# VHH binders against Uncharacterized protein F13C5.5, part 12

Target 1, 168 residues: Uncharacterized protein F13C5.5, of Caenorhabditis elegans (o76565)
Amino acid sequence: EICPMDKHAICNTGHLSCTCSVSQEDEAPVPEISCNALIARDLETGNFPVVSVEFDLNNSAEALEEFPEDAFRDKISSSLRVDEEDVIVLRTSCVGTDDTLTIQFVILKKDTNSSALPFAIEDLIDAESIATRMKAMGHLSQIANLDVDTIEYTEELVDLEFEPSNLE
Below, E stands for the ipSAE of ESMFold2; O stands for the ipSAE of ESMFold2 at other seeds; V2 stands for 0.75 times the mean of E and O plus 0.25 times the DockQ between their complexes.

## First folded at step 6 (VHH; framework vhh_5c3l_4)

Design j_6N (from i1_6D with D102N; at its last look DockQ between E and O 0.92; V2 from the best seeds 0.61)
Fold by ESMFold2 at other seeds, look of step 6:
Structure j_6N (fold): chain B 168 residues (1-168), chain A 120 residues (1-120)
Amino acid sequence: as target 1 above (168 residues)
Amino acid sequence: QVQLQESGGGLVQPGGSLRLSCAASGFTFSDYWMSWVRQAPGKGLEVVSDISSGGGSTTYADSVKGRFTISRDNAKNTLYLQMNSLKPEDTAVYYCAKYGYNSLRYFDSRGPGTQVTVSS
């Protein structure tokens, strides 16, 4: 109940905007392309290596109305000494829970052409290295004023229930 | 290859000021976070201040907040540290350092350093 993303969300990661969550409740295609379009996922499984951050919302002083994406990207980029524009959020999700928020993201390597979509794994900073580094840092128990429960490497993206299918 | 060269160190009395410069070459300076790091006699390295690639974000060690100011001029490939209200505890070799992008908050290059001595 405290997570506001039971409809859809648009992620503005770097210079890109894409749909990072959508529910069956939407009446029309979302206004932006799916964040799936940014990455060359495995054809059969949909897998792609990402960093997954889970936030515990039980101690939130106020209901979370929108994911604080700018603050999240700012904290990630400043903590890892990369550019905020290279932090790409692919998923924001509360699906199946009312007390956790899951954020899945990747980071572009320096000199990756951000317009050359879709990104392959080799265009991105190694997600396992990112997760390992973040876990080793003692100051990431809170990101964007939200309590961090888990930081992990995974290849399993949270499902995006609606995928805009119009090619033109 | 990456070249970093500090200058502007010296002997100064307590309460005085110095401005350090670091000339950078061999890489695209404007793409990287930069840092001033110091090593006091008999001590380990301490990150004094960091600045983002565009200069819009800065951080400072608690010991220097309000007294030191980091800045950069990306057109001149130069990093600066303005040091005011200097104390004997600021005596150290000061190094200009470059973060590696894909190494995620590890330095990949440092200059030879410049000595700052605060003594009466």
Scores: ipSAE 0.514, ipTM 0.791, lowest interface PAE 1.6, mean pLDDT 84
Fold by ESMFold2, look of step 6:
Structure j_6N (fold): chain B 168 residues (1-168), chain A 120 residues (1-120)
Amino acid sequence: as target 1 above (168 residues)
Amino acid sequence: QVQLQESGGGLVQPGGSLRLSCAASGFTFSDYWMSWVRQAPGKGLEVVSDISSGGGSTTYADSVKGRFTISRDNAKNTLYLQMNSLKPEDTAVYYCAKYGYNSLRYFDSRGPGTQVTVSS
């Protein structure tokens, strides 16, 4: 597996470091801020519009120990002609089959003040437009040396196994 | 109000060199990917080269790799194209173009262009 535990999710920002989410079985301070604190989800549904990329790991030539997030962000930003720091990975998940990896991300608008958290939908480039543009590109059948199975717009975020907060 | 102005074109013999410049104003130049695009007589537009906002990433059309070099000076708000080993098929109008950030990989502005003619 990419993460060593049964259900995992990771998020990153340009200013934060995230790790695989795990169940909180022991009382211990978590080292990272909850990725759910980064976004202003719909209060009724919990939905948030994202781009979802699913990788097929059956065809990977190398064992994958960690998701190559920097290479992913670099490929996305260079392909769409945006800045790497504006590509925000919200979820990295191997939930489902052990032969797949799901990455969910958003991109900040250029005219958005990035110091204002949590990010609202209005702060972000339209996720459906991002997914549509990426599907039209022939060179995104691989990202970061991983085979891309699907690229989809969705409002359904992958559940975090544990949602810790250091705001307490 | 975005303004892009190319210069440095002209007539040159095969094997010669030219350096194109593009002066940019009316936007924060250092925030945007920039491009050189050309149009040969009777042909469509071809993206020659792209450069990232900070200058750390570049791409080139196969027809110009190894001969052309894109660069930028963000302190002077200027985009450059160094063209070496020029061939008659490089004859075209060359445009400086700005990507629209929120429009994802579409140009939102280009200059009036500068003519490059490579002939014996």
Scores: ipSAE 0.492, ipTM 0.787, lowest interface PAE 1.7, mean pLDDT 77
ESMFold2 (binder alone), look of step 6: mean pLDDT 91; pTM 0.921

Design m_5R (from i1_mix with Y101R; at its last look DockQ between E and O 0.81; V2 from the best seeds 0.00; counts 0 for: pae E 3.7 > 2)
Fold by ESMFold2 at other seeds, look of step 6:
Structure m_5R (fold): chain B 168 residues (1-168), chain A 120 residues (1-120)
Amino acid sequence: as target 1 above (168 residues)
Amino acid sequence: QVQLQESGGGLVQPGGSLRLSCAASGFTFSDYWMSWVRQAPGKGLEVVSDISSGGGKTDYADSVKGRFTISRDNAKNTLYLQMNSLKPEDTAVYYCAKYGRTELRYFDSRGPGTQVTVSS
């Protein structure tokens, strides 16, 4: 299974990426960096506008032990003609069933200060526009050899399993 | 002010070759995906080829795959299109175009174009 725990995401220091943890919550290594540090979320709701991609894993290859984030970012950036480094994966979530993987991401505008953390909504390409463009493309039924079930704009970020909520 | 200037077009016989160049100025060339687009007489614009900002990713229209090669030299702010095995169907005005970064997959600039004519 790719993500055996319900809600988890871990950012590597300096990589601006998130992956599912396969370790149990109480025995897992402490997460190094929270993906929440990358974005300026709404303090009251925790909301942030993102593109949410849901994958159907029922027929995925068994060799896939970890989400292929680099291949995902490569396909997204190539399809939208943006730089791979500007595609920021914020959440990798297996909430619900082991047969479903949800990826939430944003894309930086190159014409903003991309080194200024945390990213504000103004630093990002409009997520609803991204989702609309992706749905209009006929060749995104698979990304990184995974079957895409849905592509949606949303403001509801999935919760991080190993970090206290910043909503309180 | 963004400036794109194509060169290298001309008249060539079928089976021949041409190399197009596009000199870019007024923006940070290495930050943008670039494209060659063409317009045959009486037809709409067709994207011929795209290249990523660093040059590591390329894509081609099916009609030119295996015959055309896009490349760029970011140190010289120049985009290239090597066109081999030219056919009469390749006759068009060829434009150098720049993708924008605030609207996805939108060309926000293009040059005046260079004419390529493939004829016996």
Scores: ipSAE 0.252, ipTM 0.660, lowest interface PAE 3.7, mean pLDDT 75
Fold by ESMFold2, look of step 6:
Structure m_5R (fold): chain B 168 residues (1-168), chain A 120 residues (1-120)
Amino acid sequence: as target 1 above (168 residues)
Amino acid sequence: QVQLQESGGGLVQPGGSLRLSCAASGFTFSDYWMSWVRQAPGKGLEVVSDISSGGGKTDYADSVKGRFTISRDNAKNTLYLQMNSLKPEDTAVYYCAKYGRTELRYFDSRGPGTQVTVSS
């Protein structure tokens, strides 16, 4: 199974690891930092500009147990000529059944003066430019052996259920 | 101040070999994808080869696949292009180029270039 729970979102950063979390507030906390702590979201809406990639999992060649994040990051970085460590996956979501997988990510600038979390929008390569460039390329109909349905710029992050952070 | 300095160009006969070097300074070389681009007389720029920041991923133009090899030494801040089986159509000015930080797949710096001439 790609997502162990229907309503969970999983993310990983190039320098921090996240794991699946239990969706209930009274469960033991995830041992890794919350992906929400990585970015300076809008205080009122929770919005943050990201690139959203939706995969169509119908007719997948093989059953997948886990999202192949390293292969995804490798394909994105090689296609865009950026460093793999700067591709930060913020959300991995299987909302609903096993038919669709949504990945939301950002890319850090190399010359950012930011020395600490959370990342602000100005620390990141413009997400609309990333999405536009990726859509213009003729070789991103598959990423990490998964069929790409859409690539879009959005500010609406997939919701995370309440989960404690271990990074204090 | 980003500086890129190419060397190793010259006159060679068809079938010969050359190795180009590019010394880099003024930035963290190991953080960036690098490229060799060339411009033949009267022609536009052509990307010859790209290499990832760590050196593990390379791409080549079809016209040079199997003959040219890009490499880098991050400890010496140096980019290389080994050119074998040279042909007259490889005659060009070869530039070392750095990908930028703000716009994707944009070269924000390149060196002055080194002339490669393949002729009897």
Scores: ipSAE 0.245, ipTM 0.652, lowest interface PAE 3.7, mean pLDDT 75
ESMFold2 (binder alone), look of step 6: mean pLDDT 89; pTM 0.910

Design m_6D (from i1_mix with T102D; at its last look DockQ between E and O 0.90; V2 from the best seeds 0.66)
Fold by ESMFold2, look of step 6:
Structure m_6D (fold): chain B 168 residues (1-168), chain A 120 residues (1-120)
Amino acid sequence: as target 1 above (168 residues)
Amino acid sequence: QVQLQESGGGLVQPGGSLRLSCAASGFTFSDYWMSWVRQAPGKGLEVVSDISSGGGKTDYADSVKGRFTISRDNAKNTLYLQMNSLKPEDTAVYYCAKYGYDELRYFDSRGPGTQVTVSS
């Protein structure tokens, strides 16, 4: 049920699909939309502070063809008592180990001007605080019917290597 | 300055109903999750129910599920709690509370409360 293609990761602002078959050249093209334009990443490393959620897909009831981003944003926002529109998923990645999915996201502060892109760190709720709060919650062992393995603060964004414009 | 004012409490017999209201001012009411929180005599605070900023998502303590309904009217800046099938264990001071946003799942304001007493 894993995404078998190494370094296969797709991200967009409105719809994210993590599919293990998307890298075939004679199939539908990989979505080219990148979340890199949403955030003011570190100029040398590409780093940006995010919350990283790793899912163990071994126990999922059905094969995962698309990440259920709406259900994820709904669960995160309702759990933290913020608005869904302020939860921004930056990465959905199948790279790593067998049957593993990694989601990286940030949350806008209440007074952030949503038209002032790209967002800087100070426009976002502190990612370490988000991760700490989520780890303390017992009801986040499953999100969107997927088993959560880890929730961590990190500054290392998963690379988007299938499209050169995504490696900024 | 955030102001929250509850009303609608009182004495009611078991099995009866009450509707609590909370008038909100001093902040953009429609931007925040809101909550009803209660404190029974000699006990700590219990979150009774939460409602999302737009009203589309609600959550309830197990002890009140199916009996209480939270709602809000963002045009009137008012939060409501419809309380049906009341039991003596529902006796408490009921508070209207406002969640903060950037502090995540944290109450930053609370009203003075309204007393609900369920007794025969």
Scores: ipSAE 0.588, ipTM 0.817, lowest interface PAE 1.2, mean pLDDT 78
Fold by ESMFold2 at other seeds, look of step 6:
Structure m_6D (fold): chain B 168 residues (1-168), chain A 120 residues (1-120)
Amino acid sequence: as target 1 above (168 residues)
Amino acid sequence: QVQLQESGGGLVQPGGSLRLSCAASGFTFSDYWMSWVRQAPGKGLEVVSDISSGGGKTDYADSVKGRFTISRDNAKNTLYLQMNSLKPEDTAVYYCAKYGYDELRYFDSRGPGTQVTVSS
């Protein structure tokens, strides 16, 4: 049910050291910037348009303990002819399974306001276009040496079990 | 106002070499992936080689791997293609092309091209 990676979502922009965890232990420092604060989510639903990539871990020789984010961003950026710095991983999740990993990401536009937080939908390359282009390539059966099962546009972000806003 | 201007084409014998240049202006050259694209007589366009905005990543068509080298000089806003061991099949008009960013994997600009003819 539970994958080798801990139940957490990790996001990283080139500007911030941002971590998201499910732990609320006293010795663990809270993140300075919440992963949810990186994006301007829909007020009512929490929805945000992303590209969702699901990896099949069944044929992995080793348990995956850490997502190879740099290799993922390198493959995405080179495949789509964008810069690595503009590929923003918002979610890394294997919650509810031992054999799949879900990565949700967006890509920043090249305009000057692209580094301003929170990222609004208009600051991002259209996620449906990204997913369509990736699926049309037909050679993205592996990304970062992981077997790709699906690539889809979605507006449903994987939920974080811990929200930093729960701390008073 | 994007401007791309190729130069360095010409007539060369099989086995010879040429170096193509592309002068770029009207945009921030260092922000974009660039490409050399060619069109042989009676054929469609073929992407010959791509290079990342910083120059650290390159890709080549199988037909030119090991013979052609793409490079860029961001200080001079110039793209290059070193073409070695030229074959008659390399005869084409060669275009310098700029990738758009938001359109993903699409060229939004290209130059007028330079003719390369490989013949005895």
Scores: ipSAE 0.578, ipTM 0.815, lowest interface PAE 1.2, mean pLDDT 77
ESMFold2 (binder alone), look of step 6: mean pLDDT 89; pTM 0.908

Design m_9E (from i1_mix with R105E; at its last look DockQ between E and O 0.75; V2 from the best seeds 0.00; counts 0 for: pae E 2.2 > 2)
Fold by ESMFold2, look of step 6:
Structure m_9E (fold): chain B 168 residues (1-168), chain A 120 residues (1-120)
Amino acid sequence: as target 1 above (168 residues)
Amino acid sequence: QVQLQESGGGLVQPGGSLRLSCAASGFTFSDYWMSWVRQAPGKGLEVVSDISSGGGKTDYADSVKGRFTISRDNAKNTLYLQMNSLKPEDTAVYYCAKYGYTELEYFDSRGPGTQVTVSS
């Protein structure tokens, strides 16, 4: 089952690999740093503008053990005419439930130096524009064979349920 | 700074073939999805075909699917459109266009176009 997560989830690849969820209280250390490290969050609130996609898992066509990130990235890439490597997943979260999954992501601008972490808001394609475009598309009621319930712009990242012992 | 230049248009009889080329400069060609867009006389712009930055994903308008093939050579900074089984309805100015990444623009650049005329 995708939800709840086993222990943690690692998102992205290469130097952008990072922990996008932690479901086990005492898992330390996780193999990758927190995805918080990729973005210049507001230090007071932890806020950062993202696109948030919520999946309704009640009607999943098959049992999935893990979020199909490659298929998700592929669908976002082809729908928005951006490269898969520029789609950065920051969160995969079940929020303590077994029937919903929330994915939060951003997309790098093409002139962004992907090694210059953390990314500021101006390094990323405007998240509100992304969410608006995705909601206007009729073919995004499913992504990666999962039913999409909502697509929203937000500045609130879902919490990592447990803080990993690695650098944030 | 960005420059797109189409070539290969011309007059052709129905059922014939043409191959369009687009030379690109002033930007990192391999970083962007590219498109061929056409405008028939007295009509609006129609996206004919799209191709991903690496060339591995393509899409086509229903009106050209099976007859046209988009391709790119990133080493030569060149976009191509192979047009087979041409019909009078394909008569248009064909433009090479670049997708933008800022604010998710459809196209932020295009060339001056090349005329394709399919004589009935």
Scores: ipSAE 0.431, ipTM 0.759, lowest interface PAE 2.2, mean pLDDT 85
Fold by ESMFold2 at other seeds, look of step 6:
Structure m_9E (fold): chain B 168 residues (1-168), chain A 120 residues (1-120)
Amino acid sequence: as target 1 above (168 residues)
Amino acid sequence: QVQLQESGGGLVQPGGSLRLSCAASGFTFSDYWMSWVRQAPGKGLEVVSDISSGGGKTDYADSVKGRFTISRDNAKNTLYLQMNSLKPEDTAVYYCAKYGYTELEYFDSRGPGTQVTVSS
């Protein structure tokens, strides 16, 4: 399995990166970061508009210890002609079928002040526009050497079991 | 407020070379992918080459690969196109263009262009 913890996906470490997390194995806490601190999600539902990419892992050619986030961001940014640093992965989740990986991300507009957290929807490029453009691109059937099953706009973030702060 | 100004065009014989420059102002040049786009007489626009904001990634139209080189100097806010082994079919107005973030993969600005004429 690429992500060993079924219910845990946490947001970016360092420069707004998000990876799967590990549950606490003893009283010493594992460093965990939650992307929920990066975005001003709906207070009642937890919703936030994102692009959701689902990968089919049945044909993975290599053992994958972690999601290749840098390669993913490189492919997204190159395809859309934006900076890698503006591509923010909010969820990296294996929750669902055993052979799928779901990535949820947004892209910052230029002029977004990265120190002004959390980001509002107005700080981000319209997620439905991103998803529509990506689906029109014939070369995105594979991203970061992983087979893409779906690319969709959604407002439903993958649920997290635990939400530690990303900003400590 | 975005300003793009091309220079370096002119008349050149087949097999010759030209270097185009584009001076950029009114925006943070180093934040954006940039492009050279050309329009031949009576034709539509063709993307000639793209370059990433940091300059590390480039792309070229098949018709110019191996002959043209895009580059940028972010300290001087300048985009360049080195054009070698020029052919008559390269005759066009060449525009410096800026990708936008509001509508992805769409140019939000371009300069007035510089004429390149390749003729014996």
Scores: ipSAE 0.433, ipTM 0.757, lowest interface PAE 2.0, mean pLDDT 77
ESMFold2 (binder alone), look of step 6: mean pLDDT 87; pTM 0.890

## First folded at step 7 (VHH; framework vhh_5c3l_4)

Design j_4R (from j_6D_K59D with G54R; at its last look DockQ between E and O 0.74; V2 from the best seeds 0.67)
Fold by ESMFold2, look of step 8:
Structure j_4R (fold): chain B 168 residues (1-168), chain A 120 residues (1-120)
Amino acid sequence: as target 1 above (168 residues)
Amino acid sequence: QVQLQESGGGLVQPGGSLRLSCAASGFTFSDYWMSWVRQAPGKGLEVVSDISSRGGKTDYADSVKGRFTISRDNAKNTLYLQMNSLKPEDTAVYYCAKYGYDSLRYFDSRGPGTQVTVSS
């Protein structure tokens, strides 16, 4: 099991803590609400602009039980010279095959009140600009000891397979 | 109005030490990554060292690792560079620089600089 996000993943901390991946429908209890609650997604499509990073897990020696979010956040924030707490992870997903891990995130602008949920597009640093800048950097072939395959701007969030509920 | 003002430069012999200071005003100093950048005669700008907004993370150019130490005092809105074991190659104008938040790792402000000259 190369990419076994076992039952669910919780991203972020504090008031921003939310479920960013659900791998099994029968997960009781799921401790947090969906990360969808953090963002003002388009009402018709569910779209929201994000940076999407795909990792190639073929060189990993052990099954990835949990995404190393702290190391990811540290690398992104230090590379772009922003604060760690402003990097908000919305999705961790093994999209397609077990050999690929997809992380989708946004970055708050400095003047954004992190408690003013949900975040609108205007509250966030332009995701297309972030993705373009990251692709131009020569030191992001590996993040959090994982091999980066792609870094792209997208408006399509990976769907949560099961809408999480904090119930038994 | 962002204001950055360097001080502490001068003439020093090889092997000597200097401590540079940068007084910051006109912005919330504790919100931003800060940098020391230098320009040697006839050369472009080189990032010497960066420090995170809270001071917990630092980066150094390979040429100064182990000799220079960046620090900040957010209560005094001041950035520092302790420069030890100075070499003639360290001769440059040293600038205090502020990263923009939305600039994606580009500076949005720098001071007028302070001259450091390392010579016998």
Scores: ipSAE 0.691, ipTM 0.870, lowest interface PAE 1.0, mean pLDDT 86
Fold by ESMFold2 at other seeds, look of step 8:
Structure j_4R (fold): chain B 168 residues (1-168), chain A 120 residues (1-120)
Amino acid sequence: as target 1 above (168 residues)
Amino acid sequence: QVQLQESGGGLVQPGGSLRLSCAASGFTFSDYWMSWVRQAPGKGLEVVSDISSRGGKTDYADSVKGRFTISRDNAKNTLYLQMNSLKPEDTAVYYCAKYGYDSLRYFDSRGPGTQVTVSS
């Protein structure tokens, strides 16, 4: 298979560690909070503004064992001249295809208290501006040795298919 | 008020060395990426080098790689540029510049600059 991402994945570190991918039920899931718990999603729709990066995996030399999150975070933060710890990954997903990997993330503002969960939209750098800037940079055709297909602003998060209620 | 003040410029022969300093105040220096930017006579601005907020990552223009070294001392709120093997084309006004955090890789402040002249 082209997209070998773990069907149950944990993103981020420390207090912000959270489940960012659940596309199949895990027999013994790790005890991490859903990444839904980090953000104050719209109560009716579940929407939240994020940057969505899609990778084309068709040219990958070998199947990926795990998403190279540290290299991704390093490239995003250095490209935008922010701190690596402020890049928060909310989703990793191949759902709907086996040759495309989707990563959705946000970036904390410098003065955001990272312990004051859930983050509201105003705690984060504007996602549409991030996506626009990344598309303009030209050197982001590849991130973490993966070919970038698209970089887009969206408010529709990839589903955590086995995640419990949005009111967590 | 963000204040950036460069020093250490001067006249030097080709092959010589200079060390630039930038004293920073009016903001939390350790929170921001910093940069040295230069402007040669009649030219636009060129980013010479960047350094991450804690100093762990650096970036250099191809024209200065291996000759210039950026560093910072966050305890002294000071940015440095060590310039070795100087060439006449390095002649410029050198500016200390601060990236904004939400500016997405744009500078939000710079100092008045210091002149570096490399001439026989």
Scores: ipSAE 0.680, ipTM 0.865, lowest interface PAE 1.0, mean pLDDT 86
ESMFold2, look of step 7: ipSAE 0.584; ipTM 0.827
ESMFold2 (binder alone), look of step 7: mean pLDDT 90; pTM 0.915
ESMFold2 at other seeds, look of step 7: ipSAE 0.672; ipTM 0.860
ESMFold2 (binder alone), look of step 8: mean pLDDT 90; pTM 0.915
ESMFold2, look of step 9: ipSAE 0.681; ipTM 0.864
ESMFold2 (binder alone), look of step 9: mean pLDDT 90; pTM 0.915
ESMFold2 at other seeds, look of step 9: ipSAE 0.612; ipTM 0.838

